# VH-VL binders against Protein BCP1 (BCP1), part 6

Target 1, 247 residues: Protein BCP1 (BCP1), of Saccharomyces cerevisiae (q06338)
Amino acid sequence: ENEEEQNGEEEIVNIDFDFFGGNPEVDFHALKNLLRQLFGPQESTRIQLSSLADLILGSPTTTIKTDGKESDPYCFLSFVDFKANHLSDYVKYLQKVDMRLSTFFKTMIDSGNKNCALVLSERLINMPPEVVPPLYKITLEDVATALGDDKHYDFYIIVTRKYEVNFDTDDDTDSGKRNKNKDERSKKRVKADEVDYFHEEDRFFEKYAKIHFESEAKKGVISSYMILDHEGLVKSIDELETEISTW

## First folded at step 14 (VH-VL)

Design n4 (from k1 with light chain K50E N52R)
Fold by ESMFold2, look of step 20:
Structure n4 (fold): chain C 247 residues (1-247), chain A 123 residues (1-123), chain B 108 residues (1-108)
Amino acid sequence: as target 1 above (247 residues)
Amino acid sequence: EVQLVQSGAEVKKPGSSVKVSCKASGGTFSNYAISWVRQAPGQGLEWMGVIIPIFGIANYAQKFQGRVTITADKSTSTAYMELSSLRSEDTAVYYCAREETKGYDSGSYMDVWGKGTTVTVSS
Amino acid sequence: SSELTQDPAVSVALGQTVRITCQGDSLRSYYATWYQQKPGQAPILVIYGENRRPSGIPDRFSGSSSGNTASLTITGAQAEDEADYYCNSRDSSGYHLVFGGGTKLTVL
């Protein structure tokens, strides 16, 4: 009876979201699961997720929970300091991917004045993108506190993923014809009209990225790597917020 | 289709400098990484350094640190390698090459090469 | 003083299989990339990653690795495969690239 009175209003489901800092006593395993989702089944095997979850819990981090402070987060954003963690497993992973990342990191290590953040963010696929602008605003305030006053990082390294739209791909057709070698799938290039985003904010990050490159598709998943400066990060979030307001 | 077009051959005296150009066509130059590789006559390939043009930052092999400067001009889609205090041992063909990746499983590789620029250092 | 070591020369009879090796400690952590170079020409990429071929490279070219050793294998060697072959990888720091000394392949 009670449920019919609540659900009689256009069948709209609104979830009440609460924002928390990272909780080392509670969030470790949930963060590992969200990281496994963020990187996908292939890339997650190349990163020591426990080590990365520990870095996140020691960094400016915001989580979103729906069932109180002691529940698992459905969403997180973290800014992990690069210079303090340049010997971490996650940095070793990034260094192996591409010379642009390794060269950029070498320059940051050698610099007296410049630093970057390793940006990690993921949410359960049913979480609305409307949480993203406040998530970034809150977490950037925590960064300013951690760095002192109103300081921010000069650059941001973002790793995310995209997916192939299977409606118009020949993936299953090609996989049945000598497409069984572990390296031969790389010849099936994903076309722009056949790729979509898990994270709507990535459309805007790509627009402002100084560097952007992608992996080949593996089981329909593409890893995407970006370097943004601070202005580009802020503009991306502002444009996302504006886009959301038109929905 | 990405192509790298290098400047013409140079003849230099010991103690001088040389600046080799590498002009890119196709693709998005600002997103590139460009490596420089040289090859002395009868010798193997030797990596000199890499640049990320959008940032103008470079990383150099230790052997060349202090003598090599790698730069880029985004408005002309051109990378440059300058080698100073030339000696006869610097006589070589100098190549530029684009670094690329297909993700962690591929790592980095040089997929597109210029034709090379011959630099001869003699007195 | 090279961090990657290759034999300077190797021969193969036409139509036979040859393996060109590259040794270095960094190969435990980083892939070898293989380049073919013919006289008077720029190098071309033939193998990257463990065993990936760019478009236009025939499937008789393959790569493998074990421990600190990477290998380029050519099965059914053809006359046009006669060239110098270079392995390339990261150095011990992971921030720089290094080439092996090169292997001259002679097809008999």
Scores: ipSAE 0.834, ipTM 0.921, lowest interface PAE 0.9, mean pLDDT 88

## First folded at step 16 (VH-VL)

Design q1 (from n4 with light chain H96E)
Fold by ESMFold2, fold request of step 21:
Structure q1 (fold): chain C 247 residues (1-247), chain A 123 residues (1-123), chain B 108 residues (1-108)
Amino acid sequence: as target 1 above (247 residues)
Amino acid sequence: EVQLVQSGAEVKKPGSSVKVSCKASGGTFSNYAISWVRQAPGQGLEWMGVIIPIFGIANYAQKFQGRVTITADKSTSTAYMELSSLRSEDTAVYYCAREETKGYDSGSYMDVWGKGTTVTVSS
Amino acid sequence: SSELTQDPAVSVALGQTVRITCQGDSLRSYYATWYQQKPGQAPILVIYGENRRPSGIPDRFSGSSSGNTASLTITGAQAEDEADYYCNSRDSSGYELVFGGGTKLTVL
């Protein structure tokens, strides 16, 4: 009770992350903001984020919070059932992106025994990747409960983003003045476009993805689209967990 | 640089089948989507269907449903289109093309085309 | 419907501007792509994503759309632009592709 306040004066206070289910009465606006971050400023305008947040809150979803269950989440993961939501705004967005997605979705609609989940996950920049393996494990157990017994989805559609790393130039005109930390009296070879990850787990998802394609860069942001089967998803998370243990 | 190399011209009798190949070179086509497009003499282009080779999943234009089978062999990077119960109006040049995207604002488009395979159906 | 309609032929004087149109209800929801085809050759992509040019396509080629209509415009037409032009888009379901009937461009 009142004892909590005195601990902070004697030592460094560590932040603990608590895992909760989605809360429709609390999480809606925070989820919209996290979705806006996930898709980036341009792609987020192509998606009805309020509708997608509602789908997330009606799906197996885990949030991570630091200030109790009534606070805003710093992180979420959700598995939205494709077949139940194949007419949603989000699926319409995905259909327009690429024929591989639309063809895959058509096959899932026509299939009697296979389905996929639309995977959505985002976290604030200060959330460490160490939360990702338990986040997936907990949420996949919730999926199994929702589907019945030990069932899981056959496939997972993951949309995420990457960023372009700043480029050096190896072609510099003689200026004789200095005004930036990076630019000085040297010539460098122009590097090939380098792309890096916002989400460390995406390195492993890409390794096991059956399909992976990307958008062009817009203001340094690249949308990344992946289809994984269940085995690939599980292996990705297991390998991420192993990699984290070496940090 | 990706290229699509198609099989040679074929002459067929009505009622038979034809199987046209499309081999990708310059990379593996497992991550591709390959569309098939035909063009009868003096006529326009007509989309027949698409395959995602890694899954072996195809979708067909309704006009061809039941007569067209599109398959892929990942080990040889080759897509196939088979058209059965041939009729004289199936005489056409058959193209394969790779579907591509640059994201939502580009939509899908066919960026690499094979040279076409002429199939002649004569009585 | 998902049907795409093009005029079968259009003429333009050398150096003048021509517009080739494509109409269909699905164009309200999906981008048109444009392909050029010369006799005896495979089609090549000239416009995608409404108004994007692939590498190697001259900047005299542009695209636009409004409502259910997409247009390919060639400003300052050259002799080598003489070809058939096809629009392509999704059908109303979004799962299939359809082509317009094609427009034969004659450069006079």
Scores: ipSAE 0.840, ipTM 0.922, lowest interface PAE 0.8, mean pLDDT 88
Fold by OpenDDE, look of step 17:
Structure q1 (fold): chain C 247 residues (1-247), chain A 123 residues (1-123), chain B 108 residues (1-108)
Amino acid sequence: as target 1 above (247 residues)
Amino acid sequence: EVQLVQSGAEVKKPGSSVKVSCKASGGTFSNYAISWVRQAPGQGLEWMGVIIPIFGIANYAQKFQGRVTITADKSTSTAYMELSSLRSEDTAVYYCAREETKGYDSGSYMDVWGKGTTVTVSS
Amino acid sequence: SSELTQDPAVSVALGQTVRITCQGDSLRSYYATWYQQKPGQAPILVIYGENRRPSGIPDRFSGSSSGNTASLTITGAQAEDEADYYCNSRDSSGYELVFGGGTKLTVL
């Protein structure tokens, strides 16, 4: 159990973050909510979130809680074994996303020598990135224990999101009555010239990714997919930790 | 703009092998998937296989399994397709194409094609 | 291996609308991609995903899907649209790609 204290400026609310293993009896509903956040409203309809939550809770998973072990997690990280779960709904979803993933999966199945983890992680918006390095380190240790002999996965598939900076959400209310007369104000499609990360760690993952591809932006959100090797993952976390130390 | 440049026409004897090259220019080869597609004279398109060059991993159509080998050289941004035990039925134009995606809603698609390489198998 | 089937030939009068259909079980799970090919040329992507057009493809080209079918529609056919059209999709396994037999479109 690692406790990190966040010092807030005005009302010093000391929040202690505690790390726990996944608890199927407690974490299921909160996990589903975090998954909905991770994938967004559209992609969430394409995935059986309940089955995915079960899969996560049956895998090496670390959660972060603030109100004890019986509370809802504010963050989770899971490494789901691909080969053990290659027939899962989630893997089928990923196969549909891109031919590269499909080809990669086929190779992993055919080749008995390499293994892959499906990485799923999400946290509430107000969770500090400082929790991420410990989160990964703890979970990797759990994986090593689970695999035996301090083994690790060869590859990691990360699904995450980016957002378009200055995306005006106002245009989606095209519901009702097109009254005729309002002036063609040239909706300057503010070309969202800038894309940013929801999670700071994704900057480092992307840097070391062997493959990286993105979806088109939908409602200002871009789906991002990465394949990393183990070395790349470790370096990403180390660099993140170093960066955090400079804050 | 990404372009795929293929090697020249080949004439081969039955039982021999042919290796066709596909060089990518104008982009990062590292994130690409390259598919090979052939077309016999007067016939339709036939998918042969795909490679992810960055990993050097390939998947093949079942019809060509064991007879086709797809490889890539990252240093030269070149993909290769080798077909062995050639038969007259292998006479075709062979295309390389970039396989791309823009997420779940786009599916996979081949947006950039080589000009094709004619392979003639004759006794 | 999942097969995609197309009519071998269709005709359309200049300025009229034509629909080319592709059928296969894999289309229940995967999007169809459509390619245009003219004699002596490489195929050109014309439609992909949920009715998506690449840059440079005219808006008269559109895609649709229903059940185990996908369709390419040309609204207001032009003379230059005379070509072979191929549908493409993943097979049922999702690991391979398959093409339809192609449809020769004649513009009258």
Scores: ipSAE 0.820, ipTM 0.913, lowest interface PAE 0.7, mean pLDDT 91
Fold by ESMFold2, fold request of step 21:
Structure q1 (fold): chain C 247 residues (1-247), chain A 123 residues (1-123), chain B 108 residues (1-108)
Amino acid sequence: as target 1 above (247 residues)
Amino acid sequence: EVQLVQSGAEVKKPGSSVKVSCKASGGTFSNYAISWVRQAPGQGLEWMGVIIPIFGIANYAQKFQGRVTITADKSTSTAYMELSSLRSEDTAVYYCAREETKGYDSGSYMDVWGKGTTVTVSS
Amino acid sequence: SSELTQDPAVSVALGQTVRITCQGDSLRSYYATWYQQKPGQAPILVIYGENRRPSGIPDRFSGSSSGNTASLTITGAQAEDEADYYCNSRDSSGYELVFGGGTKLTVL
């Protein structure tokens, strides 16, 4: 089952993960690349990534680096204030996706006393999910400082992605027998139960999301959109941390 | 297999209010957005507003602001539209519809419609 | 500014091609959706996302857009296509929806 990553070599790869704030002098281009990965090749063309990277660098943001503070980040998490940025290109992107997002945003604009954060996070494939709980805890402290008086956002808008899994074996009908019509069977296997996560934390975010919807698949990538309240965000991270402790 | 079932026809006097219901079956009602659309006899469709039931948050077309209230009851999977200070020109069929998306390139659209509720306002 | 304009009526001979247009400034920024409505029935979705058809809508229905104009095209019109057709899109703010006035299609 763990054939490609079997632990029979008796060597532990030692990679030091250091946490830093966002650095406008260093991180801009790496953040753009991570954003391109986060949204995927199709969806990223709909967003002005340079503008979004600038918003991230002006927001509570934590990066993770392995080669000191002047190196490129392997991971980031940012909370971008919605009300301060409601006219941004990124909000215009979200507004066009779905009436649930646009209606929610209109209510935040009109309410006067509630606000949300636009949550952006991505990491390279070799970054372990164990970094996620401390990443959120550290960055939420920065949010409390930025908002003052230990405040937090009322809601969080999370955009992430999933991918379609393609099986060469017809395990759902006749396990172990090779199917001659691979192309036709591949089309039959692109259903919701053949979808997996890039980010393990998204399993928990979905569990606690008040709103969750997804795009159709585009070249095997599915965009996923979620609205969580603060309690749901905290519970998601706590449950992830607990599950990680059993790994 | 989502279905929207609306309440029956209403006859109302001018100056009164009407409350139309829209009960959803199938899918996850808390995850919906429900729009209300009306159509006067021989006239076109008018969007009145939308609700996100999980939050109880609604947005209204400016024409109806101040007279329309859209609510939802998550426990019964039912959305409601209430129109107050009725006039004869409010005589119409009132539809509920579910808003959906398949992502940025699809935009939003109303994929499932109720059969409509006829409201007649007469002296 | 936020209005969507449609011609009130269009006729097509059986088996011919017809194009129903919808014009408005917001269509430069937002997709049009198209709804078909037959007498005494609720509307049904026929085109969204410029040129996407939901399941069950015949492939003779297609959509297009250019500038501030969206179009619904029916190739090889059939008698059952006789109906009212409404375009729908966001208003200029992007937070509200607006319908065109509708186009009555008569199949001759």
Scores: ipSAE 0.847, ipTM 0.929, lowest interface PAE 0.8, mean pLDDT 88

Design q1 (from n4 with light chain H96E)
Fold by OpenDDE, look of step 16:
Structure q1 (fold): chain C 247 residues (1-247), chain A 123 residues (1-123), chain B 108 residues (1-108)
Amino acid sequence: as target 1 above (247 residues)
Amino acid sequence: EVQLVQSGAEVKKPGSSVKVSCKASGGTFSNYAISWVRQAPGQGLEWMGVIIPIFGIANYAQKFQGRVTITADKSTSTAYMELSSLRSEDTAVYYCAREETKGYDSGSYMDVWGKGTTVTVSS
Amino acid sequence: SSELTQDPAVSVALGQTVRITCQGDSLRSYYATWYQQKPGQAPILVIYGENRRPSGIPDRFSGSSSGNTASLTITGAQAEDEADYYCNSRDSSGYELVFGGGTKLTVL
């Protein structure tokens, strides 16, 4: 029960967050919307989101809802098996992003002894980060059940986003006035735009990532790609949980 | 600034093996992918393979499969390319290069190159 | 193995525009990367992705793509641009890299 204290009229609205398994009959549309948010408008055009949603809903997935099991989820976490889905559109997309991912995928297919999960997670902006540790713990338990014998994945590929702080959206004013005075606008050294995280958990994932690389910023958003081992993932979640306890 | 420093020139006999080193400096070696490219005299560039040093995972061009081995030592930030069963046709300059990306729109590219290592195979 | 093809040689007059083209099936799926190489030197990255220039590369260099082709354009060729140019891309599988045969550019 999270009490959002809205500073205006003292109405304490109690919101209950409930955890549910992915439901293909209920969650599909909302999941696609969350995926659009995760990848953004440009990357979303490069991914078949419907097929990805189906893939997610066919995988160990946990959702968070506030209005019962038949409502739209506000958050999801999914672990998609790479080997089982190595021919999927999403894997092809990831392969095109970077040679490191491509090489990693190739070796996973060839070696046969290691396994990898593609991690997808997104939530509405107002969702508290407190839900993230239980979200991962629950989903990892489901994975262990699915894989059998309390097994886990060896590696996790996480795709997430970062943002530039103080990104002035205002430059879209194409105001046409060609005023000529090319004054020597001093190359104001664009101060290294401070980058921050949409998701707090990504701070910890990045810390324990074996590989981490980022895209260029587009409209103030940076795509972030990470490969973690299982130990790194667990440590990330544990440290997040510890940090949350200090709030 | 990231630099790749390669080992010196090698002269080898047919049937022998050569191992070329590529040491990275000025960056985080753990995040790198290192490609190997060769160029025979008067010929074009030929991609041989790539390694992700942090995992020790390598992929090879089909042409060199079974004859080339790419390895890395994380502690020294050094990548290695070993080519066995050398032939006269393997006489070339061998380059290591860093593979990098800026996301989907950039693809992968080799932005930092070593100066090359000349390998001569002669009887 | 997917091959990239280039013209072996092209010429351009000083100050004029020249286009070097690379063709291959993999270019339908993957971006071309362009490298400049001068005699006795390592290759230098000049264009990557969708017409992206690395730092230090003059703005006279540009990249384009259409179908199964990629092109490097030099607008206002300089004497210093005389070099070999190689296109590079992933093969059709996406796991390997492949180079074109290279194009020798002569500036007249």
Scores: ipSAE 0.880, ipTM 0.940, lowest interface PAE 0.6, mean pLDDT 91
Fold by OpenDDE, fold request of step 21:
Structure q1 (fold): chain C 247 residues (1-247), chain A 123 residues (1-123), chain B 108 residues (1-108)
Amino acid sequence: as target 1 above (247 residues)
Amino acid sequence: EVQLVQSGAEVKKPGSSVKVSCKASGGTFSNYAISWVRQAPGQGLEWMGVIIPIFGIANYAQKFQGRVTITADKSTSTAYMELSSLRSEDTAVYYCAREETKGYDSGSYMDVWGKGTTVTVSS
Amino acid sequence: SSELTQDPAVSVALGQTVRITCQGDSLRSYYATWYQQKPGQAPILVIYGENRRPSGIPDRFSGSSSGNTASLTITGAQAEDEADYYCNSRDSSGYELVFGGGTKLTVL
């Protein structure tokens, strides 16, 4: 029972969050929308979102819904097998984003004994972080079932986003006036723009990440990529859960 | 400013191995990728492989697969390239370079280069 | 393995514009990176990504791409621009890097 305090009307709306497996017939469109949110307007144009949605829905995926199994999901988590999908558009995209990922992928292909899951997760902004630990636990169980013999992936590639807290959107408009007097504007040391997380779990993922890459900020958004081993992933989720319990 | 300092020139016999070092000065390897590129006399640049020191993984060009080993010591911020079964054709200047990425639009690029290590393979 | 091809040599008159082109299938998918190399020196990055120029590289250097080609353009060639220029990209698999054969630029 997550009580969302809507600030305006005193009416406590109780929202029930239910967990469901991915349903290609029901979740496809909503999933694409969440993917657009995950990658943002620019990166979304570089990815075949329909293909990615299909890939996700064909993989161990958990969704969270509030209006029954036939409703649109407000959250999803998916573990996509890298080796099985190494030729996918999404993998190609990741290779282009970061050479280190590409290098890592190659080592996975060559190792024969190691496997990796591509982790994709997104949720509506108003979703409580409390759903995240159960989401991962449930999905990991599904993965274990899918892999057989209670196996798990050795590594996980997490794609996520961060944002700059004080990003002034105003500068995009005035491209026009080349006013010359760029004289003495004091190099205000752009104080290291405070970066924050869209997803709280990412704080913990970063802590245990073997590799963490951040893109340049675009319109106040930073793409973040992490490689975790299984132990790191589990620890991240456990610590998140512990943190949540203190709230 | 990050600099890559390479080991000195090597003269080797055919069939032997050479190990070239590349030390990062002015910073740590951190999340760097270090590529190795060689250039034979009067020839072009040839990519040999790359290592991600912090993660401890390396990838090699197919041409050198099985004959080249790239390693790194994070404690000393040093990358190594070892080439075995040396041939006369392996005579070249060997460069280490930092390979960077800034996202999709930047691609990958090598922005810091070592000065190169000359390896001469002669009987 | 995707190969990148370059003209082995080009010439440009002082103050004129020259375009060095790199061709390869991988360029359809990946950006070209351009390096300048002078005799006895290590390569220097001059252009990367979508027409990105590192600090210290003159603005007369620019990059472009079209189809399976990438180009380095020097607008207003200077004597100091005489060098070998190499294009570089990922191969078609995306796992390896590949260099073009290099282009020797002579400034006349």
Scores: ipSAE 0.844, ipTM 0.926, lowest interface PAE 0.7, mean pLDDT 91
Fold by ESMFold2, fold request of step 21:
Structure q1 (fold): chain C 247 residues (1-247), chain A 123 residues (1-123), chain B 108 residues (1-108)
Amino acid sequence: as target 1 above (247 residues)
Amino acid sequence: EVQLVQSGAEVKKPGSSVKVSCKASGGTFSNYAISWVRQAPGQGLEWMGVIIPIFGIANYAQKFQGRVTITADKSTSTAYMELSSLRSEDTAVYYCAREETKGYDSGSYMDVWGKGTTVTVSS
Amino acid sequence: SSELTQDPAVSVALGQTVRITCQGDSLRSYYATWYQQKPGQAPILVIYGENRRPSGIPDRFSGSSSGNTASLTITGAQAEDEADYYCNSRDSSGYELVFGGGTKLTVL
């Protein structure tokens, strides 16, 4: 049982979070919607989301729901096997982005003893980051069962998104002109060059990533692509859990 | 600002090997992808292969598979291309170039090129 | 594999518009990238994606694609545009890069 701390959330209701496996009879449409959110409005049009949702439902997957097993998930994590799915639409999307991804994939295809997982995870904004460490621990246990006792993937491909943050900037022409009775809007915005994370765990994944690259921003959204080895993934989750304990 | 500085010209005998270096300055070398491209006198450009230095993972054009080895040394920010069993038709200028992206809509492209290394294969 | 085909040479009168074409089946799936090369120099990137110019490339250079054909267009050609132009894209597997044979542009 993993209880979520409900203190401090803006729209807090007394909500219980329950963890389930993927449910092919129920979760398909909700997973498509979460995938659309994960990739954002631009990148989601480049991926066959129905096909990807089917891959997720056939892979080690954990969902989090609040209204019982038959309700829509608020959160999911999945580890999709690369070699079994190397001809998928999602892999074709990834190989078009950059030569580092296509070169890495070619090496995995040719390898007899190395493999990677395509990692998909998203949650609605009201889901706290405190769910992430148990989510990974539970799902990695399912991976170990699917691959054999204590086995894990050698590498993990993570795609996520960031956003540009705009800060207000005061109007510094006050010394030149006096404000009138009609209040001028006094909010300022520093011209945005800051980037922030939708998912707090991505700060840690980025720290341990072997390869990390990003798209240009489009309407304030940046796609972020990472390759981690297993040690890096585990360290990322452990550090996140430690950070959470200080909150 | 990223620059790629290549090793000097080489003269080689048929049947030998040559190893060309490409030293990067600026940026994070381990996060790069470095392609090698050659051009024989009066001929077009030929892509030979690419390396991801952090993994030491390379992929080669089919034409060069078995004859080319591309490596990297992260501690010196240097990529290497070694071509074995040299023939006179391997006389060419050999370029290194950094592969880059701005996301799906840009695809991959070579944004920074070395000045080239002339390799002459002569008896 | 998956050849990219370019005409070996084209000419344009100074100030006129010219198109340099590149054909190959992989261009249905992958962008063409265009490089300019002057004698004795390394190639430089002039167009990537479908129609993106790097900083410093004049706006008279543009790119387009349709079906299995990509084109580099120079509007109002100038003497300094005289060069070899190479298209580049993925092969049919998507794992390798291939260049077209190059097109020598002569500005008359």
Scores: ipSAE 0.831, ipTM 0.923, lowest interface PAE 0.9, mean pLDDT 87

